# Ledger of designs, part 2: miniprotein binders against USG-1 protein homolog (usg)

Target 1, 336 residues: USG-1 protein homolog (usg), of Azotobacter vinelandii (p96199)
Amino acid sequence: MSPAIDIAIVGATGTVGAAIVEILEERDFPVGQLHLLASPASAGKSVSFKGRNLRVKSIEAFDFAQVRLVFFAAGQAVTRQYASQARAAGCMLVDLSGALPLQQAPRVVAEVNPQVLEKLEAPCQVTSPASQVVALALALAPLRPLVRWRHLGVTACLPVSSLGREGVAELARQTTELLNGRPPKPRFFDRQIAFNLLGRVGDSDTAGHTGLERRLVEESRQVLDAPELKISVTCLMAPVFFGDSLSLAVQASQAIDPSAVRAALERAPGLELIEPDDCPTVIGDAVGQDVAYVGRVRTGVDDACELDLWIASDNVRKGSALNAVQLAELLIKQGR

## First folded at step 5 (miniprotein)

Design g53 (from b3g with E40L E43W)
Fold by ESMFold2-Fast, scan of step 5:
Structure g53 (fold): chain B 336 residues (1-336), chain A 97 residues (1-97)
Amino acid sequence: as target 1 above (336 residues)
Amino acid sequence: SEDQVRELFEYAMLIWEWALELMRQGDKEGAIKKLEFAKLIFWLIKRLNPDDPEIKELVKKIDELIEEVKRGDPNALEKVKELLDELQRILEELKES
């Protein structure tokens, strides 16, 4: 049993930060002192932990020498500003923002590539990958012995919660406005998201790709240990509060046996297979659960070397907060 | 934030009103789907505010009511209407904080 460890959570008032607090309690993680950190504007709020109300503090004046483990559950700018300071204080870092370089803070999904944690130098830093990468890696990693991947196509339908609490509030508000005959006034999104689909999440670079799309490519290659895998990705915003929905098209160098694929997915840790003739949904299956759901396992319409899959997963729990806590559990178990 | 809870609550009430109208039209299947969706929105509010005991009791009450609707209880329509009045009271309290 590990001794109690003092923890800081950066972005504690966000959806993912709050979920980390909840999951630490649910899993009885050996928490010593828990420090909840946020921007000055969010400081002063209370969060319940093990029957006590903890006050959220401003990150600006926080002394990281008080803790041994820091979860970064805020935006990339916050991680970039404070990660070096926390490491200099000797803290282990679990980053969820993706701001840290892949070579220095490797992307790890607990069920897929946990061996990576054994090779980390102190003070350890690790990144929980984008929630979409967690989901696709849980489905694809078990298939590695059966399928030699050549190309992966990803269409990821993101919930508004992937952009935080403001995204959730805006979908609710625009829906109410439209259904009461009022024109939508976007505040957080630049246009109507209610009853719509936005073909882009975030700003495009000069080549037309978003930062999230580039992140999915880079992180998927690392987590799957497939550096030469060609990946095509489109991330779109759906009028959905919580849950990632992914359509995957995998091209292999050999004909795929869908029965062997189903058997592998059925045995896979962190994954539930929904078959036959059924399709998991975020609302009906995934939201609030700690596993990703996979269905619609089939070969391409006219290509036996293509495998098509559909995935629904909770973007907040298994996609983010739970994976981060599982990484911390593994690091603590190793005596770090 | 308070604004997030209020906006989600308003959305849940809108969906609840649709469920009530569907029940009045005799569309039990449609009404149940809307009530389940409203329950999900209240569960999301609870997730955002886990320390609010009023939201926890509300979710439980909604779950019990949905089961009554599924069973075809003769007073279910009146209870759905009564809960809408309770939701309106709670919304007014949220607007004043």
Scores: ipSAE 0.011, ipTM 0.376, lowest interface PAE 8.9, mean pLDDT 87

## First folded at step 18 (miniprotein)

Design c01 (from r4 with A12L)
Amino acid sequence: SEDQVMELFYRLLRIWFIAFRLMRQGDKEGAIKKLEEAKKIFEEIKRLNPDDPEIKELVKKIDELIEEVKRGDPNALEKVEELLTELFEILYELMES
ESMFold2 (binder alone), alone request of step 18: mean pLDDT 79; pTM 0.756

Design c02 (from r4 with A12M)
Amino acid sequence: SEDQVMELFYRMLRIWFIAFRLMRQGDKEGAIKKLEEAKKIFEEIKRLNPDDPEIKELVKKIDELIEEVKRGDPNALEKVEELLTELFEILYELMES
ESMFold2 (binder alone), alone request of step 18: mean pLDDT 78; pTM 0.734

Design c09 (from r4 with A12V A38V)
Amino acid sequence: SEDQVMELFYRVLRIWFIAFRLMRQGDKEGAIKKLEEVKKIFEEIKRLNPDDPEIKELVKKIDELIEEVKRGDPNALEKVEELLTELFEILYELMES
ESMFold2 (binder alone), alone request of step 18: mean pLDDT 78; pTM 0.733

Design c12 (from r4 with L65F)
Amino acid sequence: SEDQVMELFYRALRIWFIAFRLMRQGDKEGAIKKLEEAKKIFEEIKRLNPDDPEIKELVKKIDEFIEEVKRGDPNALEKVEELLTELFEILYELMES
ESMFold2 (binder alone), alone request of step 18: mean pLDDT 79; pTM 0.754

Design c13 (from r4 with F42L I62F)
Amino acid sequence: SEDQVMELFYRALRIWFIAFRLMRQGDKEGAIKKLEEAKKILEEIKRLNPDDPEIKELVKKFDELIEEVKRGDPNALEKVEELLTELFEILYELMES
ESMFold2 (binder alone), alone request of step 18: mean pLDDT 80; pTM 0.758

